# Miniprotein binders against q56419: the designs that were tried, part 41

Target 1, 326 residues: q56419
Amino acid sequence: MEGRTLEEVQEEVFKRHGVLVPKKELEDLAKALEEAGLLLTEKVEARLKEEEEKLKRERPMRLAGLSYPEGEREARAFLEAFRASYPGEGEEARVLLMPHLEPSRVPEVYGAALAALEKTPPPERIYLVGVAHRPLKEKAAALPVPFQTPFGPALPDLPALQALDALLPFELFNTPLAFREEHSLELPLFFLKGRFPEARVLPLLVARRSPELGEALKVVLRDFPGLLVLAVDLSHVGPRFGDTPLTRTLAEEARRRDLGFLERLAEGEPEAALAFLGANPTRIDGVEVVASLLPLLRERKGKVLAHRLDLEAPTLSAVGAGTLVL

## First folded at step 4 (miniprotein)

Design fe6
Fold by OpenDDE base, second read of step 5:
Structure fe6 (fold): chain B 326 residues (1-326), chain A 104 residues (1-104)
Amino acid sequence: as target 1 above (326 residues)
Amino acid sequence: SPIEEAKRLIEEAIRLAQEGREEEALEKLKEAIKILIENGASPEEVAEIAFRAAMELVRRGAPPELIWRLVEEVALAAYEAGASPETVFKIVLEAWDRIEEEVG
């Protein structure tokens, strides 16, 4: 619809598909899109610019009242319930791999992450590396502002972020709008902030593998020690992701790849983990993150605490989630 | 489970659409979308599910006009759920492209 009139759109649909969409339906859609601020109009550009300017000050909660409670008391009860869903004990983490999937889908996997955090001394800072589900201008990005949580704002570690930026061959502080709704940071941050209220955060997104990021972080971590968190999901299989409906065979293959990936990471062999996936036919989400952080994952032995392949019944699709400590 | 409930609502929407009860079908889809959002589906995931539901409705005899209304409602629901205008627009465009491919 960008720059096209409703008549041009109607004509194009008719020419391509032989379907005459009623003009009224197009008008209603256009109105709805306008009301939603989705039409690429001067108004939308102005709104996006305003949102970008707001993101220079803070990143507000987007999933409060949806994925987790907005109120602090309710949020603490939520954390306790998730911890209770994992019957095991955790281990001390220097590196934590945890999901960013909707918490209600994989409660015990988040519970395992909380169990690990219970055994982890409070870090001064958390390097939170998520997956960019939106395009970035660079291979990776950071947003150096407070992230709102039910437990108060997660404050950025500006000195550590600046040290990281200085070591990268690209501008780290790019694409602020990509952070606005990025759940790969917001969801794990809820659990992390709830457990470590005083920790500063480095919210990082990876869009494409950046060996430079891992090398830079390795240097920064010497002067700015902290907990490294990889907020990544595992396999994505089924019709949502271009496969046939989930079958026993497809689920077994997804589990095999997820566990094979996590086990090799637990052995301190991240290159072997990547090689094991090959072309990544089950679409493990965390591949580009792991590929970027190789220098930090090498020779670190750990343990897989939890894994689940969660069925999304409406789409007959499934997503893998895991918790790994190193 | 919320997912099972959403699935039931989608199937009910399909039945209603087949009966020519388009408005009721749309309300059931909106309810399903709401449940999915409330249970942590991303706006993108919700939109994808909704578009698939829309396409299934069409394949089962719902009028093409219902697709556009559903796209509108999904866009609005995603926006109300906090999706970025860019994300919602991307979803609408993707839906448009998919509709174009299937009706074509």
Scores: ipSAE 0.006, ipTM 0.253, lowest interface PAE 10.7, mean pLDDT 84
Fold by ESMFold2-Fast, scan of step 4:
Structure fe6 (fold): chain B 326 residues (1-326), chain A 104 residues (1-104)
Amino acid sequence: as target 1 above (326 residues)
Amino acid sequence: SPIEEAKRLIEEAIRLAQEGREEEALEKLKEAIKILIENGASPEEVAEIAFRAAMELVRRGAPPELIWRLVEEVALAAYEAGASPETVFKIVLEAWDRIEEEVG
């Protein structure tokens, strides 16, 4: 039986892992809006407009004190602890694939990313590509404002963002509210800003496959060279994600599919990586990011530094996480 | 002893299940699992209990969803009793391995 205790555990996990609005709360809000009508709709619209105006100036921290420490000294110690959790040496990265799930769940995977960043020359800018967890008006979006971190604000690379916008067939700065609560950018940015405090950032979200984004980015990267970071999680398995409870067989299958996907990316064969997932279906949110960025991933060989299937015992579910350098 | 109490609760759960009182059987089973975890039972021992309970459901023609819920509830009871996430995952993996071998 699914009980109230299981729901409470799921809500705690959701809070810790950046899913900030539980399904029940959304259903309750929708019902309340139907019952109260126009008055609640007007209040919600006014609140969203106010929040959107704030996002024109800066993007505040949302997960400080929850997923990472709020204070700079504590944040630095936290980051160093994650590096220490990975016993290996990194590899230089021109492209880095890293996770965006709760860092405390996969410390060695984030540690591997930090190890790679230690071997990487400081970039002038970071192209940080995450996954939209809320609807976008277009296939992709960016928010051209400072993102607050415990290490100070991560400043936007306005010239590079404008160059990107000019090359796209849609408005790049199209959905500011999608960035209000977005852990796929905030969590990797914490580590990236801690390691490269002087780098400017292009915070990008992908909701659906956008080949034009990859083509535009290839052009922009020639004029504005920088580190490309794909902030993606891998397999999603179990009841939390609409699947059957996690079995040994399903867990082993998820690990094999994650590694098969990453290994094909490491061979510079991103089309083969996508085809592998099509033949071996799995729920990987990074698929849309990889499919959008094909021109940047082809013929780049690299190495898988770490992989973990993080286990949520209370929900009998798991999320795959990996670090890949190209 | 606590172990003797857990054994009596398991025997009561089996009796209740045989009477078709599945909800009461599950509650007695969960009490037993919590006592066992609090007294240092191995993941293998808890998985064996979950496996035996699952086989009783199979004999009664229970749908797969009920078997999945049984394992889930056992895992949750162990977690609530203080088992680490790693221990709970070992319980689930071992129980499912045995269930899959028996029923395919």
Scores: ipSAE 0.031, ipTM 0.541, lowest interface PAE 6.2, mean pLDDT 85

Design fe7
Fold by ESMFold2-Fast, scan of step 4:
Structure fe7 (fold): chain B 326 residues (1-326), chain A 104 residues (1-104)
Amino acid sequence: as target 1 above (326 residues)
Amino acid sequence: SPIEEAKRLIEEAIRLAQEGREEEALEKLKEAIKILIENGASPEEVAEIAFRAAMELVRRGAPPELIERLVWEVAYAALEAGASPETVYEIVIEAFRRIEEEVG
């Protein structure tokens, strides 16, 4: 926490969630915070250091019992139900783009990803690239520890992670706490581990575009071949995200932006996909991931298997999700 | 145990929310938060509970005002149980951060 003011907190909440914090609650909190100070106490800092130390050994499940079942048998049935929700056949993936949105909101999209994984030969390792939802000390980070899942721990590919670290101009293992509660890795990993239980994982987060990450990954993938997974959500529209209320026109514009982005990626034209978004601005959180991974995406043709714009009628908001194989 | 009682109250709050009994759900959730703080729960553990409850409201299509109220009520329950103002601030920031990440 960095001494943020209550007005800054309220404005951030409004911009990011489309909600206004009640004034009386803010005034009460402001009084309490002013009397005690706005900075983290030594106790909180010590606890965060302890949690960071624990993350050097393993990454526990955070969303078990919430987004997916904790028990292995129940988790297996849950995963197969998602596959059954998609009526189509998959395509073999060398690169897979899939969402990290709550799975129950877009079951056919996750089902399409599962269908693609069924057509894909089991990889020795998965390069799982998610989006950092909190600041990283560097542009990207990784956590080289086992990630717990209902299907057992997803083991890190230590040799590949060390090779990647050696090729980067910054320390790759730089922000362990960013991984403690990161759904952009945990939710895709549930599905990936369920399908490829023996695959090792490189859990990677991108906060800002890093061309050096893409170049280093291109080198590492030659020596340590594997499946590249981009865990990215698409358009964010409506008051929950600081935008105007959803209309049919805005929903159709969001679908057009999502599909235009995905189709350009499917043609092996990632620069064109980014340019399309630049001309048609949207809140796609995966822009920095795609921009970082350009060398791995160029000239790879593929197919969009699924796309959904998940509509929230009570909030007049929507989030896009898609599955793309390259 | 106090921790098992808090878990039971959280499960009851989720059930009540699913039945459309939001005010009763919120009271059970606040009771659980107080028990957790009194037994040494961290700000992040309290934020986790606020996040879980908020996600249940999101799944039901609750308006933003209810989600906002839930986060603040949890934070104030922590204050009533003796959490510091810094702790309350951390709970609010962390809960909204996680809600944004899940839905956005």
Scores: ipSAE 0.000, ipTM 0.181, lowest interface PAE 14.5, mean pLDDT 80

Design fe8
Fold by ESMFold2-Fast, scan of step 4:
Structure fe8 (fold): chain B 326 residues (1-326), chain A 104 residues (1-104)
Amino acid sequence: as target 1 above (326 residues)
Amino acid sequence: SPIEEAKRLIEEAIRLAQEGREEEALEKLKEAIKILIENGASPEEVAEIAFRAAMELVRRGAPPELIIRLVREVLWAAREAGASPETVLKIVYEAIERIWEEVG
């Protein structure tokens, strides 16, 4: 509570969660915290320093037992169940767009991704590009350590990561803590590691558009060929995301926006896909990823395998998810 | 084991929340937190579990009201488990701080 007014705390809660906490409850809490003499800043800083040090060696599972099973056998059965939820055949992918939304919300969309991976020959490495859900010191970042999964550790492709780092105008390994709690990498990685257990990975986060990343990746992919995966969710609509409550019209608009975006990517026209979103490009969390990777997406034709707008009725909100093969 | 049982209860709570059964979800979370504290979990460990549960509920489409109630239920469960008022406030403060860091 240090230095913040109760009105500032209430406003912050409203901005982050769309909920107004009664001022008296915040006042009582603030008074209790002040009376208890709690100074947690030093403990938080010490914990973050300790976590950063641990991340120099490995990235542990954070969602095991919550979003996917901890045990290898249970994880395998879980993955097979997701594949079974999609009745179609996949297509071979050189570029795969898949979601990072909670898998149980959109099982058929993840099933479509698995179908595509079944048709794809095992890559030597996977370029896994997710969305930063916390600030990065630079436009993009990577973490060059093993990522733990129920199928064993996903090992970093150190030569390819170093080649990438050398071509960028900024330090690639710039924000280790951003990877501590990052579902946009962990959830897709679960499925990718389950299908391609021998593939090494380049775990990449994009916070802001970086054309330099796309240009560098184009060069690195020539010398270190692999599967490019864009782990992005589509439309975010409703109060949970700072927007108006979801209506039938807004849901239809979100579906149209998602499908129009994906279909233009499938035609090998990523600039047209970005332009289609008009004045509201930030409503799709993958915009900055696509904008960064333009050189890798141009003239690559493909197919939309699945799309769903996942409705969250209690909050009148929705998140779009899709599977696209290029 | 107590840790395994607490984890099972958290998984059950997330499932119940997805089904719109918020009261039952919160009861399971309370039970999990109580088990952890009774088995010697530190304030930091309980805050970590509460943070993870809150983030999973957010990702799985839980209403914002449930996040606020989760903070209150952590407070009540910790008190029932015999945690001091000081310990309870540390747990709540750390959980709120980390949740805001993630979603903000």
Scores: ipSAE 0.000, ipTM 0.202, lowest interface PAE 12.7, mean pLDDT 81

Design ff1
Fold by ESMFold2-Fast, scan of step 4:
Order: sequence, then C-alpha cells, then structure tokens
Structure ff1 (fold): chain B 326 residues (1-326), chain A 119 residues (1-119)
Amino acid sequence: as target 1 above (326 residues)
Amino acid sequence: DPEEVYKKALEAAERAWEALKRGDYRTAIEEALKALFLLYEAYDETKDPELLRKALEAAQLAIEAARRAGSPELIARALEALARVYIELAKLLPEEARRYREEAIKLLEEAERIAREHG
C-alpha cells in the first residue's frame, strides 16, 4: 500500500471484487494498525534485546525445581532413581536416540538411556540434536555458550562448533533466543551431564529438514569424534493434539507405529523408517531431525532398549517415548 | 504444553498466509485469529515477549485480509483481534497498562459500531 492513497486502495478493491469499502472504516483500521505496530515494535524489541544479551554469556536452567531438582545432591539421587527404573544393562552407543518429554512420565525409557550411557566409553564431546519449538532464522541453529545444569555447566565444544559452522551454507549461531526456553535440549542434557561430566557439548536445534546439516556433521565427526544424541519424542495422539480420543485399539496402533519406526532405524534403514511414518500418519516430533541426519544413520544397526506410550487419561491423549542405540 | 500450542499456532499462521495468497480472505482471517489465540495461550504460560510479537503479526494478517475483503463484518473482527493484542501488552508492560486498556476499549467500541450499523 506504500505510496498509495486510501482512495486508490478503495477503487482497486471495487475493480477486483465489485465491492466499495467505506473510506472511514479503512482509515480507522489503518490508524489502529499503525499505532499497534509502533508500540509493539518499540517495547517488545527492547525486551527481546535485553534477553538476547543475557544469552551471550550462558544459558541458565529453566526447568530446575520443576522437571528435575535444583541441588546437585538431590539431582544425583533423582538420576539414580531413573537408572534403577530400568532392569536391563544397556548397550554401547555410538548414536543414542532418547526422548525429551517430561522424564517423570517415562522413567524406564530415560533409565534405558542411562543404562546405554553406562556401557558407553566417556566421549570427548556430545552432539546433542533437539527439536526447535520456537522459530529459527535458518533450518538449524546452535548456541555456543555454557548450559547450566545441577551438575555444573556443560561447556560448548567451540572448535567443533566453528568447524561445523564453516561447512554450512548458513550461519549456525543464528537464533540465540530460540534456546532460552528449549526443553528438547535441557532435559536430555540433565542426564548426559550427570553421566559424562567432562564431555563438551554441541547443542543443536533442527526446525526444518536440513540435509546439509547431516552432510556437514558427517565431516565434522571424522575430525571431532563424539557421541551423537537425537533427543526426539515419538507419536503425539489424541484430542490434546487435535486428534480422535484414544481407545485401547488406537493406543496399540500408536505403539506399533512407534516400534515400526524405531525397528527400521535399528536395521540401519532411516529412509524406510520415514516412509513407514508417511504411510502410517501419526505426528512424530523428531521426523525433521531424523530426515536431516540420514547420512549418520544409514547402515548402522542397533537395538531398541525401551518404548512406552504415556497415556494422559483426562485428555484421552498420549505421547510415545523410546530409547534406541545404534 | 506451551510448545505444542506454539506449533499449532505456527501451522495456523501458515494456513492463514496461504489462504491470503489465494484470495480466500474468510479462511485467512479465521486461521490468523486461531494463531493469535494460541499465541496468547502460549504467552500466558511462558511470558515470552517473542510470542506477543508473533501475535501482532497474526493480527496484522487478519487486518490485511479484512481490508482486501472489504467486508464491514470482517473489518470488525480484525479490530477485535487488535484489541486483544493491546490487552496482552497491558500485562507485559504494566507501567503503560492504562493506555493499552484504553486503546483496546476504543477498538472494541469501533468494532461494535461497525457490526451494529452494517450487520
């Protein structure tokens, strides 16, 4: 509309739709829009700038006292309780898929992840790949600062992050604010830092399929070997997610879809796993992560250690969670 | 919870934008308003000011669709959406809350006037 009068806009609308819009209504709407835009731009930008500056130094805990204990001793006891919830011994992992939903809902699934970490030699670094729950300027992002945990700060692997950034067609450190409130990194990191206190971390978020991220990570992992962790949830079903209320039959179907996806990944067939989900529609949180990391998942055989569909009875809804080692 | 609400908001915003591009102004307004309400729900839980910025973008999309449609009814709905943005600004910026509430009231009064006069 820039450079056009309201009279010209009114005439254009009449020509296209055969309806003449009252000039007074258009003028009132334009004035209201202008004032709202100015106020929100000035005040919200100032607030966002303040929050962004804080993230240049560190990423503070957001879920301490809510999803896990704030104190180190209490956090350690909490971690050990999750390990105790899984009766198996785990398997060594080069790639670990684990959930990021509320840990107390699926303790045996996080326990299976802890069992796998017990069998895994301490890595020098962890590539922690989560799901962006806020918009990113690019398909993926990272935040190169210490992430606070009850076990002390998880330090960024700056040389590996810089090597990754250099190989990508976009700036890796592109959206700091997306990391302020990101449970897909914070919750798995609690368990990973508790098990591997000396490991450096590459905290990565995927918003959209990025094959270039998977190709770049394959190169970086050769020079900077480490543990790859995919922090993803499985099926989201029921009214809370815009779907039909769950029955016992529909819940069993969701379990079969989750397990079919995980078993295909365990056979080293990630394209088949994605195709399986496309044929069996259930919203899975980690599809974009798996699709981005295909080069790192092909021909790697492994084992599904645990799976649970957590039922939320009041909403007749459910979220799937699993632990897979490759 | 707020993460799932936010994902639904982004999906509604995309549907609104696609509807606007194809000239389906009613669907554009309905999906933009859905995005707006979901963003406010996520904001109330998180207090993340980025969500209010996204809510303004959704309100602006509804306003643009109403303007292109030229319908008094749809213009009134867009003004109601903008009033909701001012109500949430009053919560975020308490020192200016009186001004934002006054602006919200004016927008709601104008929306009611248009609805009454043009039916």
Scores: ipSAE 0.041, ipTM 0.545, lowest interface PAE 6.4, mean pLDDT 82
Fold by OpenDDE base, second read of step 5:
Structure ff1 (fold): chain B 326 residues (1-326), chain A 119 residues (1-119)
Amino acid sequence: as target 1 above (326 residues)
Amino acid sequence: DPEEVYKKALEAAERAWEALKRGDYRTAIEEALKALFLLYEAYDETKDPELLRKALEAAQLAIEAARRAGSPELIARALEALARVYIELAKLLPEEARRYREEAIKLLEEAERIAREHG
């Protein structure tokens, strides 16, 4: 877990999964990793360096053949099936909030995102803001390379990325290895690239709330207009996340928080949405992303197109997913 | 073929990580454990320490997935898998062998405790 303290990992684990891994077990694991790493340090460093050098050129698909088809023809059929799973019509989006959960769990929520994209004029560029599930060296990061998709490479907007970097008080191009396996970018990018094959992409990750990111993006969007996409999940409840098994009461609370969050965002009140969550006891995944993008979400009215609390039966846990257009 | 086993292990580890990311912790654990066992098998055949490191990464992924899963059974399985990695680290690092063996024993005791309390 590059760049996080064991306490931060423990806290994130506890926040995400409600399991307090004893600090000692994490220390012992980190130490074992460090020692196994030390034994392999030269080889690991060489390999990490090789992986970093590869990531300077392109980000390969990781989920192709798993979460979505690798072949373009099959991938187009996949998109059509997901669109068909949502019976409604979309609305034009300037900001799209969509999930990054396994597509097969919430097909109609992704279908709602596709419906919104059908009503959206093709953007020149897409600002794709995901959640960092791995530590970042900074609060946020970008990877300025092509992302592979079944529809061809999603090319970076280098001028817009450079303009963003110049406005941030930290180096934007940090922690390239965090992007190697980050699904919060790869999954939504499949749908976005499939719908907008000519759009350039700014792949961004948020680890911690960065007000500076939202202010910088607000300036960059003036010179480099585009679609803003928040790739975020909602509540995470049940034993996987440190709660008791899912009950009707717990599910109702998760839905209440998810919908209350999305509705306040739809009213153009992102600060009210964050305040409504308080300590975020149902662990809405997108809070740090929304908190970073406040300047871009204020006063924008929109509509909630879909919501689902999806049960994972083997763990008696559930994850919320939603689609919002602004 | 150790290379084929390694490839399969990497593919399984990728599936595990992807499943973990997607919040499919059951698949994440199953695939992480599969990766771990494949890497362990390849390590046992080749004695390449790099395979043991990757096995440790897979074990971490399995533990993270198990921890995220909150399934006592999956936690116990992940702890057992990590204990195996520590036993092999103890063989590989004689200077730290006592620590790794003690840690492996603790993990196994915890796995047994969990299995008794939730079995």
Scores: ipSAE 0.034, ipTM 0.315, lowest interface PAE 4.6, mean pLDDT 83

Design ff2
Fold by ESMFold2-Fast, scan of step 4:
Structure ff2 (fold): chain B 326 residues (1-326), chain A 119 residues (1-119)
Amino acid sequence: as target 1 above (326 residues)
Amino acid sequence: DPEEVWKKAEEAALRAYEALKRGDYRTAIEEAFKALLLLWDAYEETKDPELLRKALEAAQLAIEAARRAGSPELIARALEALARVYIELAKLLPEEARRYREEAIKLLEEAERIAREHG
């Protein structure tokens, strides 16, 4: 058991129910439950192994028909509707920060990202850096396979991925299953592939701060130039995220936190952006990504194109989303 | 036969529920996990989403029984199993997929938290 002995379980049962369960009966129960758990775990493990083998060939769409249309024509119209939701003009991007939140909740923020891509020359490759929502064996990971989209497969940049792997002190291709259900890559990729259909992709996930990833990426980007995309959401506030119910004051504080973070990044001061968050309560999933990519963000000036705090009225909670061009 | 497996799973789920009501947490846990395994087997064979919906009910009974029994390991396993069911439902039922995936993420985060606190 997870840090508990049979004697500890027996003691807890006695405390809770005032009845001492005989040790043999608890042993028999533990064996029956372990066997049942092993059977379920073995079935799940066999299925995950099967899925892992399939991921050696391609990464299929998981959110098609849900977050975006499956058909190419419908997907194109959907993407153009997001562009139309943003009334402003874009700016050329060398680095783009965009959300991975459900697009329908923040259409103008994705529209701003599309506007920036519209002003950006087509890159040969996109370094797409998302946030791991599942444990990784290492601080970061990549999956070197085609990612399916309604606009056709986004092909991996194998030479650039291998160059990156060679520079890292850990195996880059370490957790294929983490990519099976990963919206922080799939949702931005839909928009990126729609705008740059010929670009190859480096799909990267960050779980924990990896300075070695940032240093390696700086070297790889010199030899394999491309567009760097940070796919990160901003503040997470309210009961859904362990906070008290959202108030006007808390929402205003979240907006100021998000904008303060983005503006410092736009000034080319990523360390100041991180320090700003450290002085204020936050649940920004982009912190580990920005901390990993410091060498790529320093002294790059840019512009915040859009920001929104999306409110979930039923849970009195909110998630921040923004578009930043560097 | 998927129909026979479903009936056996329903009987096991009923036994789990009745055991839970009378405070027999041992029988409740055993029968809930049995129902879950039977429904999972039937789903693997048929890909019928109704079997996954029944698996949600069985997994929830397993979680409740494990919580009342005070077993962190079994709670974590039941949460992971429930998350896997939600992930499979999301693949088959587009209209509900966003909610199922959000729920799966919460369950996996809770399972990981329990594993860190007790492992």
Scores: ipSAE 0.000, ipTM 0.352, lowest interface PAE 11.4, mean pLDDT 81

Design ff3
Fold by ESMFold2-Fast, scan of step 4:
Structure ff3 (fold): chain B 326 residues (1-326), chain A 119 residues (1-119)
Amino acid sequence: as target 1 above (326 residues)
Amino acid sequence: DPEEVEKKAWEAAYRALEALKRGDYRTAIEEAYKALILLFRAYEETKDPELLRKALEAAQLAIEAARRAGSPELIARALEALARVYIELAKLLPEEARRYREEAIKLLEEAERIAREHG
């Protein structure tokens, strides 16, 4: 009936149901959805192209006011509160493994990372290696622009990034949009910039293992020394990640898997760490990063400062987080 | 708080996908519909077209669940979800607003017809 308002029809429909729908109605529905999808895609693609152009100038904060405070004073107090959540002393890091999980879930793990940074001499640059949560055109990517933080912009190390690009068999600056919303870089960067405000950054994402990235980084680090940071989470278990619901036994197995992995890295045996996890690299997102960076991790001994398995009770799921200094 | 609303939408979409995987089509449609509504709320606050793309994906999940279930009640819910997509497209694409509103009304009338035939 063409005389009825949309709201009136909508309210009535939701309250009732009926007989089997003919195949033609399902076909008409599918066609209408396809048509709507095509038009929506055009508008989304235009918006994403606009965002891509903006990313050529800077990478704005996306998680300010959500995962960390927007204001510099509040951000400083927040960072110091995280440091206070870890009762231990840190150790000097040449390589730091830290999480990118929501900081409020594992404050003591981020506190341990901050403790390590307190014992570490200020680096001229930080090689920040995160995990791509969006597809990359290549196995790895970087974005050579300032990343905004509450402590001011983290400036890119353009000479070091260009040196890295020159050594790789693919274009390093290949997927700017992957950096638009990337918490594996933004969350660690908040803590790193708070501690080392003068350090330049190489923001790197790994999507798939890239041995050529590790080999190139080994060369670049010799000429452009700095702090290497692996921003990775550990075990992902439970229904939220496609597994069975978490039990005490599965939680203990996840802790054993995480700690066994970190302990082998701490012995300077990254191949043994990967072998220990077996043939399931998808359960720890750090596997692809570690596998890419083998030349930088071999024969470097260190210490596990913290580990936690964060339990998400409503979904019966968990994510492991740890801090390792090498 | 559009970011909080978007997070809740993602959680609902995840529950919908898990329900679909286990053959719980009613829960899949209900959670996908919830995700759709939350994404439209986030869109109204931000005007971010990416949220409409996510809403379309939630509507597609509801339609796929309805197809597998073969239930007239669940098909009617999926038609309502698609109608909401057209209503939001009318806001985003003013030049075609009349056409999208007419299509939304048609989809809602189809859903009502299904409901009237036995319910």
Scores: ipSAE 0.011, ipTM 0.331, lowest interface PAE 9.6, mean pLDDT 80

Design ff4
Fold by ESMFold2-Fast, scan of step 4:
Structure ff4 (fold): chain B 326 residues (1-326), chain A 119 residues (1-119)
Amino acid sequence: as target 1 above (326 residues)
Amino acid sequence: DPEEVIEKAREALWRAREALKRGDYRTAIEEALKALYLLIEAYWETKDPELLRKALEAAQLAIEAARRAGSPELIARALEALARVYIELAKLLPEEARRYREEAIKLLEEAERIAREHG
């Protein structure tokens, strides 16, 4: 052999003899892989049934030790660090829009929300409205159990939840498993419980536009006054969300879309805010929440305290986050 | 218990890497495939996408070891295991599901071609 390395010779021998797999072995392996897949599916189903049963009693933390500290002392320091990241003063909120994006990505946006909560009188209850990231049996759902936090359990406002359920044309407590892994409730709740440890909570998820939810909430809020929190993220842009790779121009467009949306909400014009988004309303995950809560947002003026478009460099994608008080 | 399964998978991955370093390709393949299936099992319990990433690493170790061993049977087995990981990634990542399904099909077609063309 003229000039060939040993490794190159070994590779040529392999290539020359070809690759041979007995048909019977391949068939047996395909069947074994299918059977293994079936067993894994059965294990997943059994696990989900166990988790659904546990959710009848309480909702455990899922993101403790990942997105926020699990110990109370460390959690308190974490919350204070986020507040310190926002140099401004807040203002009183009757309605608060805040993100549910990973907090470490937008610390000053969460800091702005904390500043608003400092200026807000402690509410008896918080109506926490998030976005369903799992299918719901109905347009909206709630889970009437304690939600665990590093600051202790956030207790459900059972009388207010029952009053809401009675006014809706569907069962409110319809999809407990949707709450098992729901960061749009868990992440805002961490900050809200840290600031208002005595407030009870109505944890609500919106999957699709539900005008009946907004109408019912307007009635319930008269008898059970509290703080309304919309836990929503803004623009979702880039390949991770089915879009083209982010450019400077697309990022600027996303920022203008976010701010135009928030500014119209701040003027008490939620229909104008939705109309401003035009053909791209689905790229802001809060659209369905805002559309459901129109009766609660009309004619309420307020202020945009913070906004950021956070870049996810590996995917050339970005998510917008903002804090708005009304 | 997903914690026990994950720990067994870590041990198997370590044994696979050690076997590969010493040229024990059959042991490397066996341990890599063992780790792969344990990681998929743990993924089903936890839905932690990092476990699928580790399963992908295990599949790639098995493919590398099989190619160095020069065994058609082991190559086909490693390719089919990689296809299994791609099928799970398609379920986890709906926005990329078509790509992962297409890659899984190509891997399974290659494994079948190896068997069919050479008997």
Scores: ipSAE 0.000, ipTM 0.188, lowest interface PAE 13.9, mean pLDDT 80

